# VH-VL binders against a6uvu3: the designs that were tried, part 6

Target 1, 145 residues: a6uvu3
Amino acid sequence: MDKRITLIGSKIAKTGNEFIYCGVLEECSECRFKKICHDGLIVGKRYRIVSVRSAKHPCIAYGDGVKVIEVEPSNNFTILIESKKALEGLTLSHSDIQCNNILCKYYNLCHSEGMPEKYKIMELHEKIKCPKGNSLIKATVSTIN
Short names: E, the ipSAE of ESMFold2; O, the ipSAE of OpenDDE; V2, 0.75 times the mean of E and O plus 0.25 times the DockQ between their complexes.

## First folded at step 1 (VH-VL)

Design d5 (framework fv_felzartamab; at its last look DockQ between E and O 0.07; V2 from the best seeds 0.00; counts 0 for: pae O 12.4 > 2, placed apart)
Fold by ESMFold2-Fast, scan of step 1:
Structure d5 (fold): chain C 145 residues (1-145), chain A 121 residues (1-121), chain B 107 residues (1-107)
Amino acid sequence: as target 1 above (145 residues)
Amino acid sequence: QVQLVESGGGLVQPGGSLRLSCAASGFTFSSYAMNWVRQAPGKGLEWVSGISGSGGSTYYADSVKGRFTISRDNSKNTLYLQMNSLRAEDTAVYYCAKEGYRFGESYFDYWGQGTLVTVSS
Amino acid sequence: DIELTQPPSVSVAPGQTARISCSGDKLGDKYVYWYQQKPGQAPVLVIYQDSKRPSGIPERFSGSNSGNTATLTISGTQAEDEADYYCQAWDSSTAVVFGGGTKLTVL
């Protein structure tokens, strides 16, 4: 369990909500909660709220206060995989398709940030037409611990 | 001073493609999520797409899902929207908008002036 | 998934208080944001997180959010406040939702 404790605005602090941690605000420099709010979180990583504590605490960023939450890394990603490898429940090793076309509609799905070496296919979606001729399908995948 | 400058709008035929750009300055670009919001002539605001600061997560309105792709180049402080399979209903002013907070509550503290996309024959 | 409802228009005399409502199921459980848009211009954030004003927004602008209704209040309304006003909420399940907009006329 890679659970972390942090603080977030009271109205956002709901079990099941996800967010991308983007780093420290300039306003947080003098905050007494800075350490517990930010330590242990990785910039750019998605987290899911798994638990919320009822007490509110003052926060310069949220006028109605913040609540203590427990988060875990969200292990699910949406990516493109080769259609020939696309079988729900299959575990794949990540292999690069060499492509540097940042103007491509699908660039971000082909170059998904934070992909581990291995992942499990959870759900298959629509097939896409690759400008480079690759046969690709959109999939929800889960990282493997 | 935060500035967002959109470009790439124009007239395009139904089924065509356009790529919009938004040049950002005055803030640490990679630290903030960015969004595209559109407004059809005489109509209200409609959120189109969003992208996290790192570019690792993207989000789309159902009306554009599968046709539009949002991306960013943090080394150039530039946001993009690739629009494919354009329809007459996509005719709108497209605004680039900066998120006001880093932790997933999406609201827009700064907007660009917008770029007009007209889809007609 | 929430839908935000605003009145299409509100009229007030100069110096009077204008109130623009934004309604949605359990909206008080969410943060609400308000944007002002003048003809031919981009929207400008006037209220964030229910009731906070960005730097540079006049003190006559205030906000509240409770139950199913958020309200933008403009006290001592001036001619320059004539504009379209949009409410917005964040919803992690559906992302960003805007209200239909309210045209404020100062007569």
Scores: ipSAE 0.014, ipTM 0.600, lowest interface PAE 7.5, mean pLDDT 80
Fold by OpenDDE, look of step 2:
Structure d5 (fold): chain C 145 residues (1-145), chain A 121 residues (1-121), chain B 107 residues (1-107)
Amino acid sequence: as target 1 above (145 residues)
Amino acid sequence: QVQLVESGGGLVQPGGSLRLSCAASGFTFSSYAMNWVRQAPGKGLEWVSGISGSGGSTYYADSVKGRFTISRDNSKNTLYLQMNSLRAEDTAVYYCAKEGYRFGESYFDYWGQGTLVTVSS
Amino acid sequence: DIELTQPPSVSVAPGQTARISCSGDKLGDKYVYWYQQKPGQAPVLVIYQDSKRPSGIPERFSGSNSGNTATLTISGTQAEDEADYYCQAWDSSTAVVFGGGTKLTVL
């Protein structure tokens, strides 16, 4: 498979976790791990951690250090969509749920980063209780190739 | 030149919420960790929260854990601090501070002028 | 966890040397940073990594750090140096740690 090796913050270095690659930071310019961390990854793309190695390395960007991980590009995403748009098999253009409550436990599902422009609804899950009263439903969506 | 401009401060009742913003310019925003540091009236500096350049790592002082959330929008060059369940002891000038880096450690090389948050009934 | 202790106040006459201490357990093993804050203003970095001066900071400002104590030294203190000074270090558990601050009065 299309697996890559990189480094990520120790606290989030867990198999099954996903992250968005945000690119090279200025503080990484002279880092001995720069090549491992950044080569092979695409800015804005979501990756899933498939394995984690035990060794920890120091990092300026991650205060708790980083661990070596193997990752693969994410093709499926779990997000919240408006109930009125929720139909399995339907192709949608992505748009974030408009909300500024960053403390909401659903915030990341409403504002998922690294999403493709268009996706297909693969599976509908439970309807969630939005604190603001929005009619939202959890869905698994897949990238349109 | 580096500029940091805080906003969002004001008067709020205990238990209330505020969202602070810090507009950054003059540097590659996403390349630097950002922090909030507060100062109660007549008191010293207290670190509140920090976030890495990418936003992948966040840190909080024990005094604000569970109530405050730091975030950033690198596309807007803006740092945020969502403050919930505010208490009287949260009353302070809140500064946005940019990190500089040397030999694996960081310091605050630039500060905003701060925004005042007053929590009072 | 590290705690940084500063004297609450230091007074000097113009032209004299001011010394502000910052004490902590094994502080000499860490880098210490110093910030100047004048009344009604934001803090300004004056010393980084124990003894280095940022651009624009006068040469009369210097720093040292050994044992359990870091020291900010202002030689030939001027009236404009009257301010609060804070030391700062990193801690693996608590992240950023500030001293309580020292009010420097120029008599």
Scores: ipSAE 0.000, ipTM 0.560, lowest interface PAE 12.4, mean pLDDT 91
Fold by ESMFold2, look of step 2:
Structure d5 (fold): chain C 145 residues (1-145), chain A 121 residues (1-121), chain B 107 residues (1-107)
Amino acid sequence: as target 1 above (145 residues)
Amino acid sequence: QVQLVESGGGLVQPGGSLRLSCAASGFTFSSYAMNWVRQAPGKGLEWVSGISGSGGSTYYADSVKGRFTISRDNSKNTLYLQMNSLRAEDTAVYYCAKEGYRFGESYFDYWGQGTLVTVSS
Amino acid sequence: DIELTQPPSVSVAPGQTARISCSGDKLGDKYVYWYQQKPGQAPVLVIYQDSKRPSGIPERFSGSNSGNTATLTISGTQAEDEADYYCQAWDSSTAVVFGGGTKLTVL
């Protein structure tokens, strides 16, 4: 896991919380903590908080201050994949499930928009009863970037 | 200046499908999460769905989960909402909303004027 | 699971102070955001992170949040402040939650 140190608003700074890094605001351009707060973070990337230090620090962007946190990248999606391809740790190329049933309750998990070209299977969950009889399993996957 | 323009609303039968679009300009679209918020006639605001700047993370209200799909095309600065299995309860004005500065928080600093979706037989 | 409860309406005379409450279990542990919506218009953000004003929002708008209750306060209320006001928070189970809205009438 590629851990980084940063700062986030004190009310959000909880282990297990996630956030999307959006870059540096102009009001932060002269901030004393700009480097530690922003360095090593990728705009648009999701991060998970893995530890929180208790001390608060003042911040112009957060009126009740910030806390030092340790974060790791989080690129996790929940999707359906073919059970025969489903092995934890395996990297797969993205391919949509061929299905034209737009009324299916699983449609969004089979046809997730915005999926990356490749993903790694992080965890397997329950198999589902596909109305068309496909052998599908729910999986948490992570992007590779 | 930030501008958000929704389109694709209209009249649709129950069980039908409709795709909404939101054209964005005046900001770096790919850097900000985007959301759909709806408002039934004479009623309050209801959050529907959200998507991260890259499109890698999506979120849905329980009332639409499994029926609606949010997506974005960052090369066209456009947000989408695919609405399937529509019900009368989905009748509302649908707003496109831009998230503000987002170190771990979700709030909407700019809104479009909305597009009306009417679901009736 | 969190539900945000607002009074359906509040009435004030011009120049008086309006207070609009937003109640939820342990709401003071969350950031609260406020939106103004005039008839036939899109909502406009008036308070973020409990108490901060976006650029262009008059100083008469202020906010607080502690315990179970957030409050939007409009001092010196003017006729143009007549609108619906919504509080908003976010929650791990639903992501984003709005209050039911409060109609502010300036009579």
Scores: ipSAE 0.000, ipTM 0.549, lowest interface PAE 12.1, mean pLDDT 80
ESMFold2 (binder alone), look of step 2: mean pLDDT 92; pTM 0.944

Design d6 (framework fv_felzartamab)
Fold by ESMFold2-Fast, scan of step 1:
Structure d6 (fold): chain C 145 residues (1-145), chain A 123 residues (1-123), chain B 107 residues (1-107)
Amino acid sequence: as target 1 above (145 residues)
Amino acid sequence: QVQLVESGGGLVQPGGSLRLSCAASGFTFSSYAMNWVRQAPGKGLEWVSGISGSGGSTYYADSVKGRFTISRDNSKNTLYLQMNSLRAEDTAVYYCTRDRYDYGSGTYYFDYWGQGTLVTVSS
Amino acid sequence: DIELTQPPSVSVAPGQTARISCSGDKLGDKYVYWYQQKPGQAPVLVIYQDSKRPSGIPERFSGSNSGNTATLTISGTQAEDEADYYCQAWDSSTAVVFGGGTKLTVL
């Protein structure tokens, strides 16, 4: 069995959504569901939601409440990469893009956490308009470790 | 414990320049993005500019692009707003604000505000 | 480019419940924040993540957000709650957006 149970904010508790597990949150460490919320997850690893339970529960870390979700490790995810490195089927080593514009709508795709040491480009999507002038393209990538 | 203290406001003629400062204390300044938010007399809040914790990224409202420059000195725990080519429409109280990360949405909100500094642009 | 709409004013008698709305397209899919501003003072965060209270904010303040409307609720409203209230959300196309503000008058 590769599936695990945890809790996540109600607004993002939707089948198909992905997230990176960041460890035990200070705010949620005193939550009555601490064990179910954090047990069996690996810090820095990306997970995909495969099932959502309907009940909403109060949690100090999420003002709109949380839902119980079933997750599995994600092996495919979307990131932004430099267009000059963008070739379907190419295996790349992770390289950080030097940009700290946290107000940018692309920030999370551009600075994706939980990146494996190496990944394979599965599919190229649209180029994005970078506020800093970088030539970037959306790509679906796959872990190869 | 967290304090944000603005200074540098005053009366300036149209086309003039002014530099605002915000002295921060009570937290690790370099770990937080900072913003300027203004409020014209009798009007609501308007976001003006933001800067990342390191100072490497800046963002501006369309109304001030090319005229205002946000910067910070993390060694002095101070945020700045350089305002050039001032217009009557820039008349407002300018607030310094601290960003707080929201894990649910992946965005920021303003958990602390300074008392503001009044900028009046008129002849 | 989301626009947040608030009523310009709301009046309530002391001890009654005040409700201030903030409306925007699919606002229930975003987290909403509320600020209180008293005359001559800086805004103060009173609600974050739709419904959470910062330390020091009285229990009579609560928030909700569903569909297209977020609501700030003040139960047993007191004279000291008279202020302007602003909602705020993040818009991915424009970064930060504020509502126009609501003047709460206690009687």
Scores: ipSAE 0.000, ipTM 0.497, lowest interface PAE 12.4, mean pLDDT 77

Design d7 (framework fv_felzartamab)
Fold by ESMFold2-Fast, scan of step 1:
Formats: sequence, structure tokens, C-alpha cells
Structure d7 (fold): chain C 145 residues (1-145), chain A 122 residues (1-122), chain B 107 residues (1-107)
Amino acid sequence: as target 1 above (145 residues)
Amino acid sequence: QVQLVESGGGLVQPGGSLRLSCAASGFTFSDYAMNWVRQAPGKGLEWVSGISYSGDSTYYADSVKGRFTISRDNSKNTLYLQMNSLRAEDTAVYYCARGYDSSGYRYWFDPWGQGTLVTVSS
Amino acid sequence: DIELTQPPSVSVAPGQTARISCSGDNLRSKYVYWYQQKPGQAPVLVIYEDSKRPSGIPERFSGSNSGNTATLTISGTQAEDEADYYCQSYDSSTYVVFGGGTKLTVL
């Protein structure tokens, strides 16, 4: 099982999305769930969203509010990588994609904060149509060590 | 000048073995993934096997798994295909093909060698 | 488990546009590559990543990939374009997959 409940910004609160846990949400006066216990979430560890509650809750730390999510630890996670680096079984070092389009639906997959220094490509999925013309493929990757 | 030259093809009986070689020149061999693609007489192209730039990852078509082994020697700029338990349906021209770019991470092929013919018959 | 389907033959007159299709389930989500093969010769890459041309490939060659069908287009077809053409893509379970090939005749 090992499921936990937490809060995350509404824009990224989608089943299947992943994130690196950076610590407990700061208290805000408008946030109804400011007391939610983050017990069992480890700073620096990656989690996958498995369920999202539909209701939005106001929170000053997130302009579009927050949603209640259910998460599981993830050793495998989804990112976008350059097609020229995309071969199953290959070990890669993290490399930033140059893009500042924060409104792009793929932004979080291109700009995953807290990426490990090295990761192994486990599976290649669909290519994506990049608005900036980058040649990108969706991939499931695994942490090393 | 980038060049791939295959060798080792020939006539062999069903159940026999052959080892193919592909000699690479004109580029840094260790930067590229390498592949074997075959073509039966009068038929289309069929991918057989691939190997990463380091040799750490190998991939095989279902039709050859357990019978063929791909390997490479980066110090000699040479790709190999060890073919065991050969069947009549393995009869084909076998092409050596490079991954497209210097990172060796591509799934398309450029350039291709001239090919070497393997005939499996009694 | 992906299968790529090409027509076995296409015929055009010199100067006409040739269109060669390559069909596969949800092919738009994958990259498609195209190769030209003349009799007795090794294949030559003419299109990579759906629509890009390698250095040295004439401008008359172009590619597209939408829905379930990728298309190789040869504008103003020349006699020298007569060849077999193969599409290629990728699948996680089968790795590299080629279409059955299309014989282009310029008559």
C-alpha cells in the first residue's frame, strides 16, 4: 500500500504526475488543510499522484489554490527526454531543456526539480509535439543507487 | 569517410552456426549504437538486433532471441553477430547499420554497410 | 506488437507527385523513418523523425505523420526516384519495426 494524503497546487494535481517532496506546505490563513500531517513523506524522495480530490481549497502559497491528493513512493517516474538520448536500458545524467514556457502542459515533465544525478531509461513511450520544436519522447526512468 | 563493411556470410546447413563481423571506419565507433538488419531474397527489411554504444544493452527480435548474440569490440571498431541454430528462414542479406548521431541513442539507421549474404540450406 | 502497413506498389508519371503511406495504430505518437533502396544496393535514409531530411537528400522528399498514417511525399518525381521505399518505427515490445515496402515505378 504505503499511500499518503497531502496537498499540492491545483495546476499540478493530476493523477500520474510525480514530484520530489520538498517539505511540509507553509501555513497560510486561507488554507483549510494547513494541519494536514505529512508524516511518512521523506524530503528529497519522489512521489506519484494516484488520486486527486475534485474540490479546490484556497492557499496563498498557490495562486490557483490546492487540492487534496493521495500519493505513493515512486522509484520509477515519467519525464521528457531528448530523442537523441532515448534508448531503453541507457543510463543518462540529468540535462536541462532550455524553455521558459510555464503554461505548457508538458512543463513539469521537462523541468523536474530534484532529478537524480543519474537515471536509467526503463521504457520509451510516445513522442510529444513540443511548441518550441524540441524533439522529445516521454520516458519512464528509474533512480540509480 | 564513414564506412561499414560486413563479412562472414556464406552457405551453412540447418542447425549450423556463423559469425558475422562489421568493420567500422571514418567515425568514433564507441559513440554510436549499432544494429543488424536483414533482408530475405525478394522480401522486405527485418530488424534483427541492436547494441548500445557501450555494449551494456542488447536487444533482439523475437525471431532470433536465444539463437543470436550481438556484441562489439570498441577497441577494434568492430560489431559482431554470432548466429547459432540457423534455420532456412534465416537466409538473407545481413546489413550492419549505425545509429544516426554521435550520442548513439537513435532508432534510425545511417549509414548502412553493403551487406553479406547468409544462405541456410541443405 | 505494432504492424506497419504499406501499399505494395505505387506508379506515377515523371513530374507527378508520389505519395507512399505507412499505417499503424496510433502512429502519430511515434517517430517514423523512411528508407530508399535501389536494386542491388543498401538502403539509404531519406526521412527521419517524421519530416526531417538528412544532408544530401533532395528537397522534393518530404514526410508527415498524423493519426494512424505517415506519408512519404516525392514532389516532381524523377526517373532516378524509382526504388523500393520502407517506413520504420519503434515499439517498446518489438523495438524496431519496418513496413513491408512499396515499389515506386516511374513510367
Scores: ipSAE 0.000, ipTM 0.496, lowest interface PAE 17.8, mean pLDDT 78

Design d8 (framework fv_felzartamab)
Fold by ESMFold2-Fast, scan of step 1:
Structure d8 (fold): chain C 145 residues (1-145), chain A 123 residues (1-123), chain B 107 residues (1-107)
Amino acid sequence: as target 1 above (145 residues)
Amino acid sequence: QVQLVESGGGLVQPGGSLRLSCAASGFTFSDYAMNWVRQAPGKGLEWVSGISYSGDSTYYADSVKGRFTISRDNSKNTLYLQMNSLRAEDTAVYYCARGPYYDFWSGYSFDYWGQGTLVTVSS
Amino acid sequence: DIELTQPPSVSVAPGQTARISCSGDNLRSKYVYWYQQKPGQAPVLVIYEDSKRPSGIPERFSGSNSGNTATLTISGTQAEDEADYYCQSYDSSTYVVFGGGTKLTVL
């Protein structure tokens, strides 16, 4: 019963992907899908994509269109953090890495939108080679109550 | 205004047990990881154990793993170290140290330390 | 597993620059912290995150971290700076690691 239906950009509509709901975009104020996109979601809460429908729908907020997805609340997500700050069990404040390379395959992990003020490092994964020379490691983090 | 005050140290025979306490004041205790660091007479600093802000995660140096247990009571602003199966090499001054905070400058530094409490393990 | 190596002792004349090294594999990828300890006292944090100085620590204290070596530098060393100095870092497998310490003698 915690599951909800919504719409997300077609390129990121993949089972297992997570996002933080940031509220209704201005572009969606006149969108006929507004109730599907945003109804029943809590601003600031993280959701995980459980299923993705095949059909694409046009949407002004996403140039490549959107897909219908089913989501459930999530407390865990994956980000990149500086290796200097990487210790399992440590609680950190989020700060985005200064980088404008939106074509980098790691961009979304470095620039997670709507991150909570504080999060806990649950698990450390592989180190990432950053094109800018930053020493980064992939981590699973949890929201804090 | 930040204060950390250790207590519970003393003389104990090998194989005995002691419980150390650290009373914290002057800051929001539940926002910080806490640590125990020891120093044997005339020797260097050795990190012993650490605990996350909530108490959910605990960490131990190999030399004490399985013998020592770190815990905290955030409602009482108090950190504990339960020491069992004590050995002569555990003789040291034990310091309570405030660990990392949520901001990006804190890292894994210990910005405040207590005065220490002496534990002597001797027959 | 990281090990931090410090020289056991360093001697400087008053007013001269003291440099204390701390070496570890790929240490530049980690933050390094420095503590001062005077006899009978608890350690005091003098440098955090490689090069930052806490409020109340004199400007003559500075830090750097490059390659495999972090350095604590004390410019215009004063008699009151005579103490033991410890570097500290971390590793995901061993957590918190201290260097063996360096006795700074000002004479």
Scores: ipSAE 0.000, ipTM 0.499, lowest interface PAE 19.9, mean pLDDT 79

Design d9 (framework fv_felzartamab)
Fold by ESMFold2-Fast, scan of step 1:
Structure d9 (fold): chain C 145 residues (1-145), chain A 120 residues (1-120), chain B 107 residues (1-107)
Amino acid sequence: as target 1 above (145 residues)
Amino acid sequence: QVQLVESGGGLVQPGGSLRLSCAASGFTFSDYAMNWVRQAPGKGLEWVSGISYSGDSTYYADSVKGRFTISRDNSKNTLYLQMNSLRAEDTAVYYCARELYYDRGYSDYWGQGTLVTVSS
Amino acid sequence: DIELTQPPSVSVAPGQTARISCSGDNLRSKYVYWYQQKPGQAPVLVIYEDSKRPSGIPERFSGSNSGNTATLTISGTQAEDEADYYCQSYDSSTYVVFGGGTKLTVL
C-alpha cells in the first residue's frame, strides 16, 4: 500500500488538498509527533490528502494544531497556466511565469514546487486575472511518468 | 494483560437514563483514544462514540448525538458513556474499545460488553 | 458519505480459500480494517490498515484493498474460522463505519 498516515496543520487538513513534502524543519525536532509527521515521506514528492481525522492535537510548528491525515503519492496537481496554452489533453513543457510578486495570492500556483519537465493538462477551471496583466487559467495537470 | 471491563448495563424504561463505565488496566490509559461500539441482538456492529486520549475531542454517531455523552477520567483509568432519553432502538450490547493514542481510526482491543435493554 | 457493503454469507469447505469482500466508493483511498466475531464473544481485530496482521493472528489471514473493493482472504480455511466478519473504515464526516457483516460457514 502506498498510503501513509501523517500529521499536518489543521487549517490545511482537507480532503483533496495536496502538498510537496519539504523535509524536517528544526522546530519539529522536539515535537511530540515528530516521528509520525515525517516518517516515510519523500522530500520533493507531492502527496494528496485522502482522509482527515476529526481530532486536533497540539504542535509547536502549527499554532492552530494538527490533524491526523491519510495521504497517497500524487502526480496530479493544480497550477496556473497561460490561457493561450490551455487545451485539455495537451502536453506542455514547464516554463515558469516571470513574476517576482511574492505577495500575490496566486504566487504559489504560478511557481509550483516540484514541477516536472513535462505535464499533461487534465482539466481546465476558472480564469484568473493577474495583477501583472497575464491571462491565466487554473488547471489540473498530471506528471508524465 | 490489556483488559477492558464494562459495567452499568441493565433494564431501563424508554425515556430513562443509564451511565456505562469501562475500567481499563494493563496499559497506559491516557495514551489511547477510546470508542463505544454497540450491537443490537442478532445485528451488526454500530459505532456510537469516540474520545481523544486527552478527552478534549469527542464525536458521536448521528443516531445518539444530543442524547449520549462520552467522557473519561484518566486519573481513574475509566471511560464513561452517559445515555439519556433512551429508546427501544438503543437496546444492544455496548462494547468499550481501545484505539492508539492518536486518531488512527481502528480498535485493537475490545471489552466483553454490557447489555442495555430498553423496554416498557 | 461512505457505506460499506459485504455479502451476508460465504460458505467454504475445510482447507479451501475463503474470500470476503467489502465494497465502498473509492475505498482504495481509505484504510480498511477487519474484525472476527464468534458467538457470544467480543470482536477481535484480524487485519488493520488494509493488509497488516496483529500479533497472534494466523498467517492464513490476509487483506487487500484496490479500486472500490477490499478483500479478506483466509487460505486453508479451518473449522475454527467459522464466525462473523466485519470490515470497517474511517470517514471524516461519519467517523467509524462498519460493513453489515458476513457470516462465514465452514462445512
Scores: ipSAE 0.007, ipTM 0.568, lowest interface PAE 9.2, mean pLDDT 81

Design e1 (framework fv_retifanlimab)
Fold by ESMFold2-Fast, scan of step 1:
Structure e1 (fold): chain C 145 residues (1-145), chain A 122 residues (1-122), chain B 111 residues (1-111)
Amino acid sequence: as target 1 above (145 residues)
Amino acid sequence: QVQLVQSGAEVKKPGASVKVSCKASGYTFTSYYMNWVRQAPGQGLEWIGVINPSGGSTWLDQKFKDRVTITVDKSTSTAYMELSSLRSEDTAVYYCARESYDILTGYYMDVWGQGTLVTVSS
Amino acid sequence: EIVLTQSPATLSLSPGERATLSCRASQSVSSYGYSYMNWFQQKPGQPPKLLIHDASNRATGVPSRFSGSGSGTDFTLTISSLEPEDFAVYFCQQYGSSPLTFGGGTKVEIK
């Protein structure tokens, strides 16, 4: 998989650490690093840090500053799935919950961009209160080659 | 044309404070970090710190953190470095320098002010 | 902090000669194929001017006779054939670790 350069909080900028990319903040609109920090990353996708540059840079979002990191896509995603389909170890095909509520704080987990056609459930987390009444569980899933 | 213009030379007594200005033109002021670097007469360069003009966040060398304040005025595209509790060892030319960042080639100070001589003497 | 040691302190050369300037870091300033080392030229009464960034990339407008090389702890600035305007002080500068630090400088002077 293609490696990308981005910036992340200095306290979590360690080789081997993973994070879920959450998108651009409004505070980032005037940041000189906006393109480098955000371009090419997929919201909701998990990335693994493969190298860290030592220099710290100021950042409005991270009080201890940020470091330049090189990341590669982790094969793991965090998504919401229907409770009736939620079994650890189960392989599922990607399906969207039928919902167009873009103001929902869970929208990106229900409609993850870049999700592969098939994935395996690795771990189940907490149940989510869906505003539309769907029975959903938060899950870590792995892509299938 | 990108240009950084600094305030004029200053003579201060030990224990005083000095505030040096750096007025930017020819580019979007808030899109580039601004460094401060000093050079004692006949000596090498010493990094003081850097500011993000957009948010005002600063990063300083530990040896200066208790005496230096770096600020910006976005309305005038001007950066300021204030150094307090001046000593004779603070006699130096103080430079502001714009920091450029490239996704593949890191960061570097590409445009420098003309320098401000601060002399600390009794 | 990372200490940068430049050698020699002074190079006495004639126009047309090759200059080779060394910069050694107290610890590595390279990571995953990147080297976090810049070079500056300074003439009397003037601010530093960027020559080379990231060990080997020439800054805009810098003549091709200037080249940078090296990785890890050992870096070199080479001027293939000195012109009269090249007699100046040269500083290396690292950004692999905070605080940013500069070498003590190498003065290239006329023999």
Scores: ipSAE 0.012, ipTM 0.553, lowest interface PAE 8.8, mean pLDDT 83

Design e2 (framework fv_retifanlimab)
Fold by ESMFold2-Fast, scan of step 1:
Structure e2 (fold): chain C 145 residues (1-145), chain A 121 residues (1-121), chain B 111 residues (1-111)
Amino acid sequence: as target 1 above (145 residues)
Amino acid sequence: QVQLVQSGAEVKKPGASVKVSCKASGYTFTSYYMNWVRQAPGQGLEWIGVINPSGGSTWLDQKFKDRVTITVDKSTSTAYMELSSLRSEDTAVYYCARDYRYSSGWYFDYWGQGTLVTVSS
Amino acid sequence: EIVLTQSPATLSLSPGERATLSCRASQSVSSYGYSYMNWFQQKPGQPPKLLIHDASNRATGVPSRFSGSGSGTDFTLTISSLEPEDFAVYFCQQYGSSPLTFGGGTKVEIK
């Protein structure tokens, strides 16, 4: 239904990991796995890995090889939000946190790609110590459906 | 396979500028940050800066902010680092390095072969 | 900036021996259970190669004889039984604070 079988780099092939599908590389035009890797995935859409097969396969797009994974569209994803806005069930409008510390371990969670204009807080997790002193908490959020 | 291929060695006089290239292949260029790191002969590694190839945003070590420009050409999947006002202490091997990030970690997973820049009169 | 001090500067060992490499940070690079320390291997004429990320996680393809440990300001890279290909320079690198910094390196050389 909503789950697809595809291939992704071995380093990120872990259940729970998410990625943005960016399209087919030119180097993969004649790849025997092109049909499996790319068929039915939407460019710019976020997917979540729901299972990983153990076998590793060589692939020109990934130096460490690829693994077969099952993915589903990610309507729920993890981000960092200000603790003062952190209330389960609350709907928030996306607003950029002004932070240019790209060396921060949490940078990708603060500047998540493909953020919807509005999202609902589904679950709160651990608090994060921000290098810039912001009070942040990790949250699972959902697109509003 | 992922490859980062850098331009060849350069010899420059003090006061000149040098522009080093790093051509990426085997992955989606705009999906990974690109860092620049240098290593003077017999010394350790020194981080210079990083670029997000998607938007072109750059962040530099304060030591280099007045002399370094990092750019990309998305059509050729190539990153560039230009260092101006060269001094003898800029003699080093310059590396590009891909920035692999995920929600719980951050590291350089692939490096270019290095470009030796020699600054001498 | 956070200064990373590696010791010893040189380890002279024989194949089969254990190597223990230290990296000490001038400030903590750990926060709430996370340690922002990586380790790289470098051979002459080659770029650095990732060995360990986030203090204790082996990179893909890195043999099990390599292990990392530590937190706060004190970190260790251990090679349980040296192989001939392990004679190289090893660098620690922190990403807990801007700018990114590297240690001075420990050279592991054959006795």
Scores: ipSAE 0.000, ipTM 0.512, lowest interface PAE 14.7, mean pLDDT 79

